# Designs tried in a protein design chat: VH-VL binders against Monomethylamine corrinoid protein 2 (mtmC2). Part 27

Target 1, 218 residues: Monomethylamine corrinoid protein 2 (mtmC2), of Methanosarcina mazei (p58978)
Amino acid sequence: MTNTEIFNKLTNAIVTQDIAGCAKLTQEALDAGISPLDIITKGLSPGMKIIGDKFEAAEIFLPQIMMSGKAMSSAMEILTPELEKTKVEGEEGTGLAITFVAEGDIHDIGHRLVTTMLGANGFDILDLGVDVLNETVIEEAAKRKGQKIILVGSALMTTSMLGQKDLMDRLREENLRDSVKCMFGGAPVSDKWIDEIGADATAENAAEAAKVALNVMK
Below, E stands for the ipSAE of ESMFold2; O stands for the ipSAE of OpenDDE; V2 stands for 0.75 times the mean of E and O plus 0.25 times the DockQ between their complexes.

## First folded at step 11 (VH-VL; framework fv_erenumab)

Design Q5 (from P3 with heavy chain G104D; at its last look DockQ between E and O 0.31; V2 from the best seeds 0.00; counts 0 for: pae E 6.1 > 2)
Fold by ESMFold2, look of step 11:
Formats: sequence, C-alpha cells, structure tokens
Structure Q5 (fold): chain C 218 residues (1-218), chain A 119 residues (1-119), chain B 110 residues (1-110)
Amino acid sequence: as target 1 above (218 residues)
Amino acid sequence: QVQLVESGGGVVQPGRSLRLSCAASGFTFSRYAMHWVRQAPGKGLEWVAVISFHGDYKYSVDSVKGRFTISRDNSKNTLFLQMNSLRAEDTAVYYCARYYDYSDAFDVWGQGTTVTVSS
Amino acid sequence: QSVLTQPPSVSAAPGQKVTISCSGSSSNIGKNYVYWYQQLPGTAPKLLIYDNNKRPSGIPDRFSGSKSGTSTTLGITGLQTGDEADYYCGAWDSSLSAWVFGGGTKLTVL
C-alpha cells in the first residue's frame, strides 16, 4: 500500500470514528517505515481538521467529535514513544500542545474536547491525561526545550487552580518559563488569575481555546 | 459512597412536560460528563443525551432533539432533563449515568425514575 | 429493535458456567470497545466489563469478557443464585453516532 493510500485511510478512520481501525493503521504505517511526524501531519491531523470544521459548522456534534478524539488518542498512544526518540530541537510549525488536567482532577470531556480542537487546528498533541502532577509537566517541557510548546492545563476546583501558580513558579525556578507558552482553563480560572500567576492566556471554551492558543504561538 | 438519585418522574398526558433531576453525591460532579439513558417497559437500554463537565457542550439523540434539553448545575451537584412535548414512546425508566472518559463507559448509574405518558 | 443482538434467555445451575453472546456489526463492535452491564431485578444497570475484557474494581474474576470480530461474549463461572439478572452488551456505533445496547439476556439460575 502506498504512503498516500495509508494517509487517506488514516484520515478516513478519524472522520468516521473508526477507533480500532485507526490504531491498526497507525501501527501498520510505523511498520512500513513512515515517520511518526508524517503519520500525524499527513494522515491523522487532516482527519481532525475535517472533523473540527464539521463541528464548527454544526454538521456533527459532541458525540462524534468525542469519538474522533478517541480515535486520535488511540493513535497517539502508539506514536508518542516514537516521537520521543526523534525530537528535533527548534523545529518551526504551529507547535506542540502538551495538554493535561491538573493534579487532583481526574476526568473531563472538556479536556478531551480541548485536546481535539487543538489537534484540529494544526497542533501536534501530547495528551498527559488527568490528575497530572506539576512535576510531570515540568519533565515533559524540559525534555523538549527549544521546541515551540504550549502548556494547556485545566482545573475544575479552586484547590487544583492553586496548583497552576505552583507550576508557573516551578517553570521560573527551572528556567523553563521563557521556553513555553502557558494557557489555563477551567471554571474557576479568570483573566485576573492568569495575570496574577504570570501565565499567557485563558479561554472561555474549547473552540476558543484553540484559537487563543494559535494566537499566543504566533 | 458514589451515588446518583433521579427524581421528577410521573404519569402525564401526551404533549405535556416534565423535568427530571439527578442528585449526585460522593464524587466531584463537575469532573464528569453526565448522560441520560432510558429503558422502555420490556425493552432494552436507549441512550438519550450527554452534557460536558462544564456544560459548554450538549447533545441529544434525534428522537428527542428539540423536545428534551439536558442541563446541569455544578454548584448543586445536579443534572437535569427538561422533557417537553412528551409522547407515548417516551414512556420509560430514565437513568442518569456517569461517564468515565478513559473506559468510555457508564460506570455509575442511578436507580431510575419512571415516566409514563398516556392518555 | 436492538442494534446489538443477544439471546433472550439462558439458564444454568449454581456452580456451573454460562456464556452470553452479543452480535453487532462493523460500525459498533467491530470498530469499538465493548461493555457489559448487569441489571439485577428492580435495580439500575451496573458496569461489569469495560474495554472488551477489563473488570472494574469490585467485580469478581469469575466474570469475563471477550471479543472476536463483530461479536462479544460474557462468561460467568461459579454461578450463584445472586447472578440472576438481565445482562446487556453495549458499544459506540459510529454510523448511528450513538451508544447502542443489546436487547438483554435474562439469566435464570435454577
């Protein structure tokens, strides 16, 4: 099967919410020698862009974008280890979004939707999931110093929101603050809070989050 | 002690309205997407609606679209289903269900509230 | 009426093993993870199996799940009288854009 055929199949698997097929095709693409970055940028991301455009046009709704996001996540579980072997210092593009839900927060569909919308807008994605320690975020950012990185964190509780301040303080302490952009969301997060902790941005919802992230990365 | 308790069911005539409530306890309600699932008498389960944990996004199946509205109040740990223009085919036990993102499963269910739509 | 097909009933004696089948299509079971729910008489459904073959905390290992192609099977060993219930399979259906369920299988423990 040609690389173009594989990319088209990957795109279609995302658009049609074929979760098992997307994972299988991703592994087949790796086994065929296609780079993880090409699989993402030429196969998976075009599918997420199509689904994101349809969501913005109200042609599909919450369940379909959730399940396309699940298909993307299943592929990224396979690809993330391979990407870590091939990191390129200082490479330019839209950038890498490292997405996470703060320590003490365990589950959200809004996080998955933010992650999906970021991917649909051309970001490479590293989804750390929920209940993420600040130490883990610092470690992942440090590994990729010199890349275009935006940290996209969510908090559901005031206690978890205070962890955003700790993260910003640790980024400064580790000399990583200037290496990343930082965007935080969640019900308790305000513009005043963002200014207070010295972060870069917040957004009102998942669709706006992707647009704000694009703007801060320019 | 994770618990969901539905209320607001009853017997109503076609064309009337009901509002169902689901009281959540024992977990951080605002961290979960919430769903309504129904079960008609002698039938299987039918998924009805979903709402995101912040309430920014919601969706209802075509058979109830425009008639049912899912909503939530995170300050009261409560999920709602506003059911307008009720039809006989809406007769069912209505369950609220918690959705666990990483298993993509309904991991906690309420005991249900019965809605009967009859002349 | 159900998108997923299950036998309407199954029975076995205490201590025996039973299996409950569930058949779907490429748009649901073939593409997506499968789930099993137990509904004891007069109660809400309870999650027994997720992601084809995984058990939530507190579910005994005598409950098992498997998936092959477009079908799935719930296995129950060491049957107890308390296992008498309706059992439902469930999955996301990509064509319908909905979570779909089987019609249920009534397990009778004689």
Scores: ipSAE 0.103, ipTM 0.585, lowest interface PAE 6.1, mean pLDDT 83
Fold by OpenDDE, look of step 11:
Structure Q5 (fold): chain C 218 residues (1-218), chain A 119 residues (1-119), chain B 110 residues (1-110)
Amino acid sequence: as target 1 above (218 residues)
Amino acid sequence: QVQLVESGGGVVQPGRSLRLSCAASGFTFSRYAMHWVRQAPGKGLEWVAVISFHGDYKYSVDSVKGRFTISRDNSKNTLFLQMNSLRAEDTAVYYCARYYDYSDAFDVWGQGTTVTVSS
Amino acid sequence: QSVLTQPPSVSAAPGQKVTISCSGSSSNIGKNYVYWYQQLPGTAPKLLIYDNNKRPSGIPDRFSGSKSGTSTTLGITGLQTGDEADYYCGAWDSSLSAWVFGGGTKLTVL
């Protein structure tokens, strides 16, 4: 089986909520010598994107999203140990990534993936979890004023995305904006949105997020 | 201590309505999707409905669509099931259950509340 | 009637091993993780096994789960009187877009 075929099957496994198949294909991909990063970026993440789009279009419902998430999770259980083997030791000055999912958002899997990828690329991680209030983010940023920090927020829904603007405004009000970098991701998040709210960057997927974060923190 | 406590069950005639409640304690309620599962007398388990963290998304089994509505109030740590147009086949013990993403299973159950629909 | 099929009852003496089977299809057990629930008489169900063969905290290792193809099996070793209960298998069904259960198996300890 070609790498392309494997990637397509992984994508399809996510889209069709084939949890067992997703895990099996993930292992097969690893055995074939495909890197964990490629498995994620070329196989799994495209599937999750499709699921997100379908959900927004009301073509699928909550349970399908949940099970696609589980499929992704099953793959990540296999990939995480492999990612850790290639973990880059954080260079002095890589920084702390504070990761969180916006209030009202149900997509924990994407958040976990981003968090994992950031860690694998040398960031120290403070994972605030899901349904995180902007005030909580502000408090954590304030406690660590003076440290090299990047806030990494995820929002899958337009409604949760709007909270990102409020967060940015609050950071300015508290005189914290200049002390932190801000990156936001999720299906509705665009470069235009980032510019509008005055954030630093966005990324389309977890792998890109890690790369972008590294660049932003330079 | 993680706990779910159902209430609101009773005996009603067909066509009537009933509202069930489930009080959650010992965990961050808003971080979990919640479910209703029912069990008819002497029968097995049947999944009924699911609701997302903040109630933005709901889904139910076909047999109750248009009649049952799942909802939640996170400020009160309470899950609800509004049951309209009740039928005899809706007679069951109704359990609220917590869904944990990691295990993809119902990892916490209440003790259930009994609903009896009879003429 | 149940989407997943279980034997209605099994029995064994204390100390013995018992197995409970659960059969499904490609749309549920075949492609999704299986769960097992224990329901003691007059009580609510309790999660016993998740992700085919994993035990939640507090569940002893004498309980085990396995999956093959479109079927799953719950194993109980060192059977105790306190194990007398109904056992249910469960899984997500991709075709039905629903969580489904077996019909339940009554375990009697002789």
Scores: ipSAE 0.128, ipTM 0.664, lowest interface PAE 2.4, mean pLDDT 91
ESMFold2 (binder alone), look of step 11: mean pLDDT 92; pTM 0.930

Design Q6 (from P3 with heavy chain H54K; at its last look DockQ between E and O 0.49; V2 from the best seeds 0.00; counts 0 for: pae E 4.1 > 2)
Fold by ESMFold2, look of step 11:
Structure Q6 (fold): chain C 218 residues (1-218), chain A 119 residues (1-119), chain B 110 residues (1-110)
Amino acid sequence: as target 1 above (218 residues)
Amino acid sequence: QVQLVESGGGVVQPGRSLRLSCAASGFTFSRYAMHWVRQAPGKGLEWVAVISFKGDYKYSVDSVKGRFTISRDNSKNTLFLQMNSLRAEDTAVYYCARYYDYSGAFDVWGQGTTVTVSS
Amino acid sequence: QSVLTQPPSVSAAPGQKVTISCSGSSSNIGKNYVYWYQQLPGTAPKLLIYDNNKRPSGIPDRFSGSKSGTSTTLGITGLQTGDEADYYCGAWDSSLSAWVFGGGTKLTVL
């Protein structure tokens, strides 16, 4: 089977909610020597894009998009350890990305993709996961004062956005603001909001997030 | 601590309506998609409907589509099922259930409320 | 008549091992993860097994799940009288775009 055929099958597995098939195809792609990054960017992510477009067009409904998300998550459980093995040190000490989904927010899909893209672009990764208290982010940043650090937070809900302001305020209060770069994304996050809270950047999507992060760390 | 409690069941004639409620406590209700699942007498479980975190998106299975409407009030931590044009086949215990995205499972259930549709 | 097929009942003595089978099709168990639920008499269903063989926190390791082809099995070792319950398998069905469940198995501990 060609790489293009494998990518098309992965995309179709996402689009049709073939959860176990998606995981199986992901492992088969790895066994065939396809890089974890290519599996994500050429097979899996295009499927999620198609599903999002179909949901917007009312061609599919809530349970289908939820189960396509589960298919993506099952593939990522296989791929994340492999991406960690294939990571290379960033040029000139690219830095550590501390990634998290804000307190009061438990969504996973976009966060995992952002984290994966950052790692694939040379960042060391500390993935704090979902529903992360601002206190936890502050503690991890404080432990690493003096290192080249970018905090990468995402939010799905408006309540999680208010937590971004609190985090920026606490970073200033703890004299950590100058020790880190801060990037936030997610559906409710805008350039105006980033300017308002005094953060460094936002990005339009997961692939752009890695490029923006590299730029702010220069 | 985490709890779901259904109410509003009863005995009604075919063609009539009922409204079920599910009171949630011990967790942040607005962070979870919520579902209704039913169990007819002597039968297994049947998935009925789902509603998104904010209530913006809803879906009901074909057998109840157009008759049942799932809704929620996040300010009161309450899930609802409006059941119109009831049929004998709708006779069941109705459970509300919390869906946890990371396990992909219904991880918290209520005790159920009984709906009987009988002539 | 349930999309997933379970035996209606099973029984065994305390301390014994039992298995509960669940059979489906390629559109559900064959291609998707399987879940098991326990319903004690007069109580709400409770999640026992998710993603074929994983246990939520608080579920003892004497409960186990496995999957082969279009079939899955719940295993219970060291059977206790408190295990007397109805047990349901569940899975996403990609063809129906719906959650589907078995008809349930009544476990009796004698």
Scores: ipSAE 0.277, ipTM 0.684, lowest interface PAE 4.1, mean pLDDT 84
Fold by OpenDDE, look of step 11:
Structure Q6 (fold): chain C 218 residues (1-218), chain A 119 residues (1-119), chain B 110 residues (1-110)
Amino acid sequence: as target 1 above (218 residues)
Amino acid sequence: QVQLVESGGGVVQPGRSLRLSCAASGFTFSRYAMHWVRQAPGKGLEWVAVISFKGDYKYSVDSVKGRFTISRDNSKNTLFLQMNSLRAEDTAVYYCARYYDYSGAFDVWGQGTTVTVSS
Amino acid sequence: QSVLTQPPSVSAAPGQKVTISCSGSSSNIGKNYVYWYQQLPGTAPKLLIYDNNKRPSGIPDRFSGSKSGTSTTLGITGLQTGDEADYYCGAWDSSLSAWVFGGGTKLTVL
């Protein structure tokens, strides 16, 4: 199979909740010499995006998105060891990435992927997990005032995305905004939104997120 | 210890309603999706419904759609199943089960509560 | 009728090995992870195997799972009297958009 064919099949495996196929294709891709990054960015992530869009459009429901996530997870179990091998020791000064999923959001897999990619690119990681209150994020930022920090929030749904604005407002209220960088991602998140809420950056996928984060932290 | 305790079962006539509860303890309830699974007498397991960790999203099996509603109150660590228009075929032990996203499995089960629908 | 097919019963003597089969289709076992649950008499089901062959904490290594194609097998070695129970296989079905189970297998320890 061509690389393109493999990527398309990976995408389809995610969209159709083919967990076994997803894992198999992931291994096949690795065996074919495709980089873990390409597998993620060109195969798996496009699938998750489609799932997010369909969920938002009420074309699929809770169980399907859960199992697509499980499919993604199965692939990541295979890819994670490979990613770790290429882990670039962060240049002194990459900083701490505090990662989290917005309150009320079920998009955990995307968050995990972003977290993994950030780590692979030299960031120290503080993973706050899912359904994270803005107050928790603020508290963690406050505890580490003076350190080089980037907040990395994920949101799949428009409703959970709105919480990002509140977070930014609270950061300003607490005089923490200038002490941290803020990056948000997810299907509904746009550059316009980032500008509106006064955040620093967004990314369309996990690989881009890592790159953008590195640039923002320079 | 992690525990789920169902309640609310009983004997009802067809067409009647019943509300089941599941009390959770020993873990952060609001971090987990929850399910109902039922087992008819002498039969196997049948999945019924799922609800997301915050309760914003829910889904039920076709056989109970329009009749059963899954819900939760995270402030009370309680899962619910509102059962309307009950039928004889709804007779079963009803289990609440915790869904663990890492395993993709039902990793914690309650003891079950019995629902009997008979004329 | 259960979506997944199991033998209704199996039996063996203490110390022996038993296997329980579970057959499905391309839309469930063929595509997705398999789970096994143990249900002791008069009790609720307990997770025994997840992701085809992984054991949760507390489950002894006497229990094993394997998957091939659209079928899966639960293996129990060193059979003990306490293993007498009903065993259920389970999987997500991509076509039905539902979690499905087998009909269950009653294991009797002779």
Scores: ipSAE 0.781, ipTM 0.938, lowest interface PAE 0.6, mean pLDDT 93
ESMFold2 (binder alone), look of step 11: mean pLDDT 93; pTM 0.946

## First folded at step 12 (VH-VL; framework fv_erenumab)

Design T1 (from P3 with heavy chain D101Y Y102D; at its last look DockQ between E and O 0.82; V2 from the best seeds 0.00; counts 0 for: pae E 3.1 > 2)
Fold by OpenDDE, look of step 12:
Structure T1 (fold): chain C 218 residues (1-218), chain A 119 residues (1-119), chain B 110 residues (1-110)
Amino acid sequence: as target 1 above (218 residues)
Amino acid sequence: QVQLVESGGGVVQPGRSLRLSCAASGFTFSRYAMHWVRQAPGKGLEWVAVISFHGDYKYSVDSVKGRFTISRDNSKNTLFLQMNSLRAEDTAVYYCARYYYDSGAFDVWGQGTTVTVSS
Amino acid sequence: QSVLTQPPSVSAAPGQKVTISCSGSSSNIGKNYVYWYQQLPGTAPKLLIYDNNKRPSGIPDRFSGSKSGTSTTLGITGLQTGDEADYYCGAWDSSLSAWVFGGGTKLTVL
């Protein structure tokens, strides 16, 4: 089986909520010498993107999303130990990544993946979890004023984007904007949006997010 | 202590309505999708409905679609099940259950509330 | 009637080992994680096994789960009187787009 075939199968496993298949394929991919990063970026993440798109289009229901998430989780259980083996100790200046999912958003899976990837790339992690109020994010940023911090917010729904804008506004109001870097990700998030709200960066997937974060923090 | 407590059960005639409540405590309610599962007398478990973290998305089993509505009030840490057009086959103990990705489908259950539909 | 199939009852003496089988299809057990629930008499179900073979905190290692193909098995070693209960297997069914359960197995401790 070619790498491309494996990636397609992984994507399909996510899209069709084949949890067992996803795990199996993940292991097979690893056994075939495919890097965890490629498995995620070329196989699993594309699947989740499709799921997100379908959900927004009302082509699938909440349970399917949940099960796709579970499929992703099953794969990540396999990949996480491998990622940890390649963990790069961040330069003294990598910093703290505060990760969170916006209020009302179900993009927990993406959040977890991004968090894992950031950690694997040397960031200290403060995971605020899901359903995080902007106020909570601001409070955490304020407590750590003076530290090298990047806020990493995930949003799957377009409605969550409004929260991102609000967060940026509030950071400015609280005089915290200059003390933190801000990155947002998710299907609806674009470079244009980032520019509009005055954030620092976005990324298309978890792996890219880690790299972008590193660059932003330089 | 993590706890779910159902209420609102009772005896009703067919065609009537009933509203069940589930009070959550000991955890951040809004971080969990919530489910209803029912059990007819002397029978097994049957999944009924699910609602997302903030209620933006709902899904229910076909047998109750159009009749049952799942909802939640996160400010009150309460899950609801509005049951309309009740039928005899809806007779069951109704459980609310917490779902989370890490622990699987239903890691916390309430004690259940009994709904009896009889003429 | 239940999508997943369990034996209606099993029994054994204290200290013995029992197994409870649960059979499904490719659309549920075959593709998805299996869960086991314990329901003591007059009580609500309790999560016993998740993700085929994992135990939640507080569940003793006497309880084990295994999955093969479209079937799963709950194992209970060192049977205790307190284990007398109904046991249900469960899984998501991708075809039905619903969580499904077995019919339940009544475990009697002799």
Scores: ipSAE 0.372, ipTM 0.743, lowest interface PAE 1.5, mean pLDDT 91
Fold by ESMFold2, look of step 12:
Structure T1 (fold): chain C 218 residues (1-218), chain A 119 residues (1-119), chain B 110 residues (1-110)
Amino acid sequence: as target 1 above (218 residues)
Amino acid sequence: QVQLVESGGGVVQPGRSLRLSCAASGFTFSRYAMHWVRQAPGKGLEWVAVISFHGDYKYSVDSVKGRFTISRDNSKNTLFLQMNSLRAEDTAVYYCARYYYDSGAFDVWGQGTTVTVSS
Amino acid sequence: QSVLTQPPSVSAAPGQKVTISCSGSSSNIGKNYVYWYQQLPGTAPKLLIYDNNKRPSGIPDRFSGSKSGTSTTLGITGLQTGDEADYYCGAWDSSLSAWVFGGGTKLTVL
């Protein structure tokens, strides 16, 4: 079986909530010599994007997105140890990544992937979790003024995406905007939106976020 | 201590309404999806409904769709099940259950509250 | 009937070993992880086994789970009178888009 066939099967396993199949295919991909990062970026993450789009369009409902999340989690249990073996040790002062899912958002699935990949790429991690108030993010950034910080926020829904603008406005009001880099991701987030709110970056998908974050922090 | 406590069960006539409550303590309630599961007398467990962290998304099994509404108030750490147009087949012990994403399991259950629908 | 099939009862003496079977289909047990719950008389269900064979903290290793094809088995060794309970298997069913359970197995310790 070719790498492309394996990636397509992984994507389909996520989309169809084939939890046992996803775990099995992940292990088979590792045994075939496919890198953990390729498994994530080319197989698993495209599946999560598809289910996110379907959820937004009301083509699937809460149980299905929860079970696609379990499939992803099961694959990550296999991949995280292998990813840590290939960990790129960051230069001293790579930075602190403060990761969070926006207030009012149930989207936890891509967040765990982003946090894991940032840590694997040398960032120190402060994981604030889900449903994070902008006030909390501001407080954590203010405590660490002068440090090399990137804020990494996720949103699946348009209403939680609007909170990203509020966060940027508050950072400016508190004179913190220049103290941090800001990266946002999620289904509704675009380059145009990033420019509009005055943030620093977005990633094509959650799996590539670490590469974008490293570039932004240069 | 992590705990879930149901209340609001009772005996009601068919066609009537009842509202169940589930009080949560010992954990950050707003970080968990919550479920209702029921058990009819002498029978097994049956999944009824799920609600997301913020209550914005919910789903219920076909047999109760349109009649039961799951909801939550995170400021009071409380889960609800509004049950309308009750039928004899809705007679059961109703459990609230916490869903833990990492295990994929119903890892905490309440003691249940009994609903009896009878003339 | 329940989507997942369990024997209605099993029994054994203290100190013995018992197994409880649970049969499903390709859309539930075949594709998805299985879970086991213990319900002591008059109490809430308690998670015993998750992800086929993992035990939550506080569950002794004399409880075990296994899965093969579309079937799963709960094993209990060193049976104690306190193990007398109803046992349910559970899984996600991808065709029904629902969590499904077995009808339960009553374990009697004599």
Scores: ipSAE 0.389, ipTM 0.743, lowest interface PAE 3.1, mean pLDDT 85
ESMFold2 (binder alone), look of step 12: mean pLDDT 93; pTM 0.938

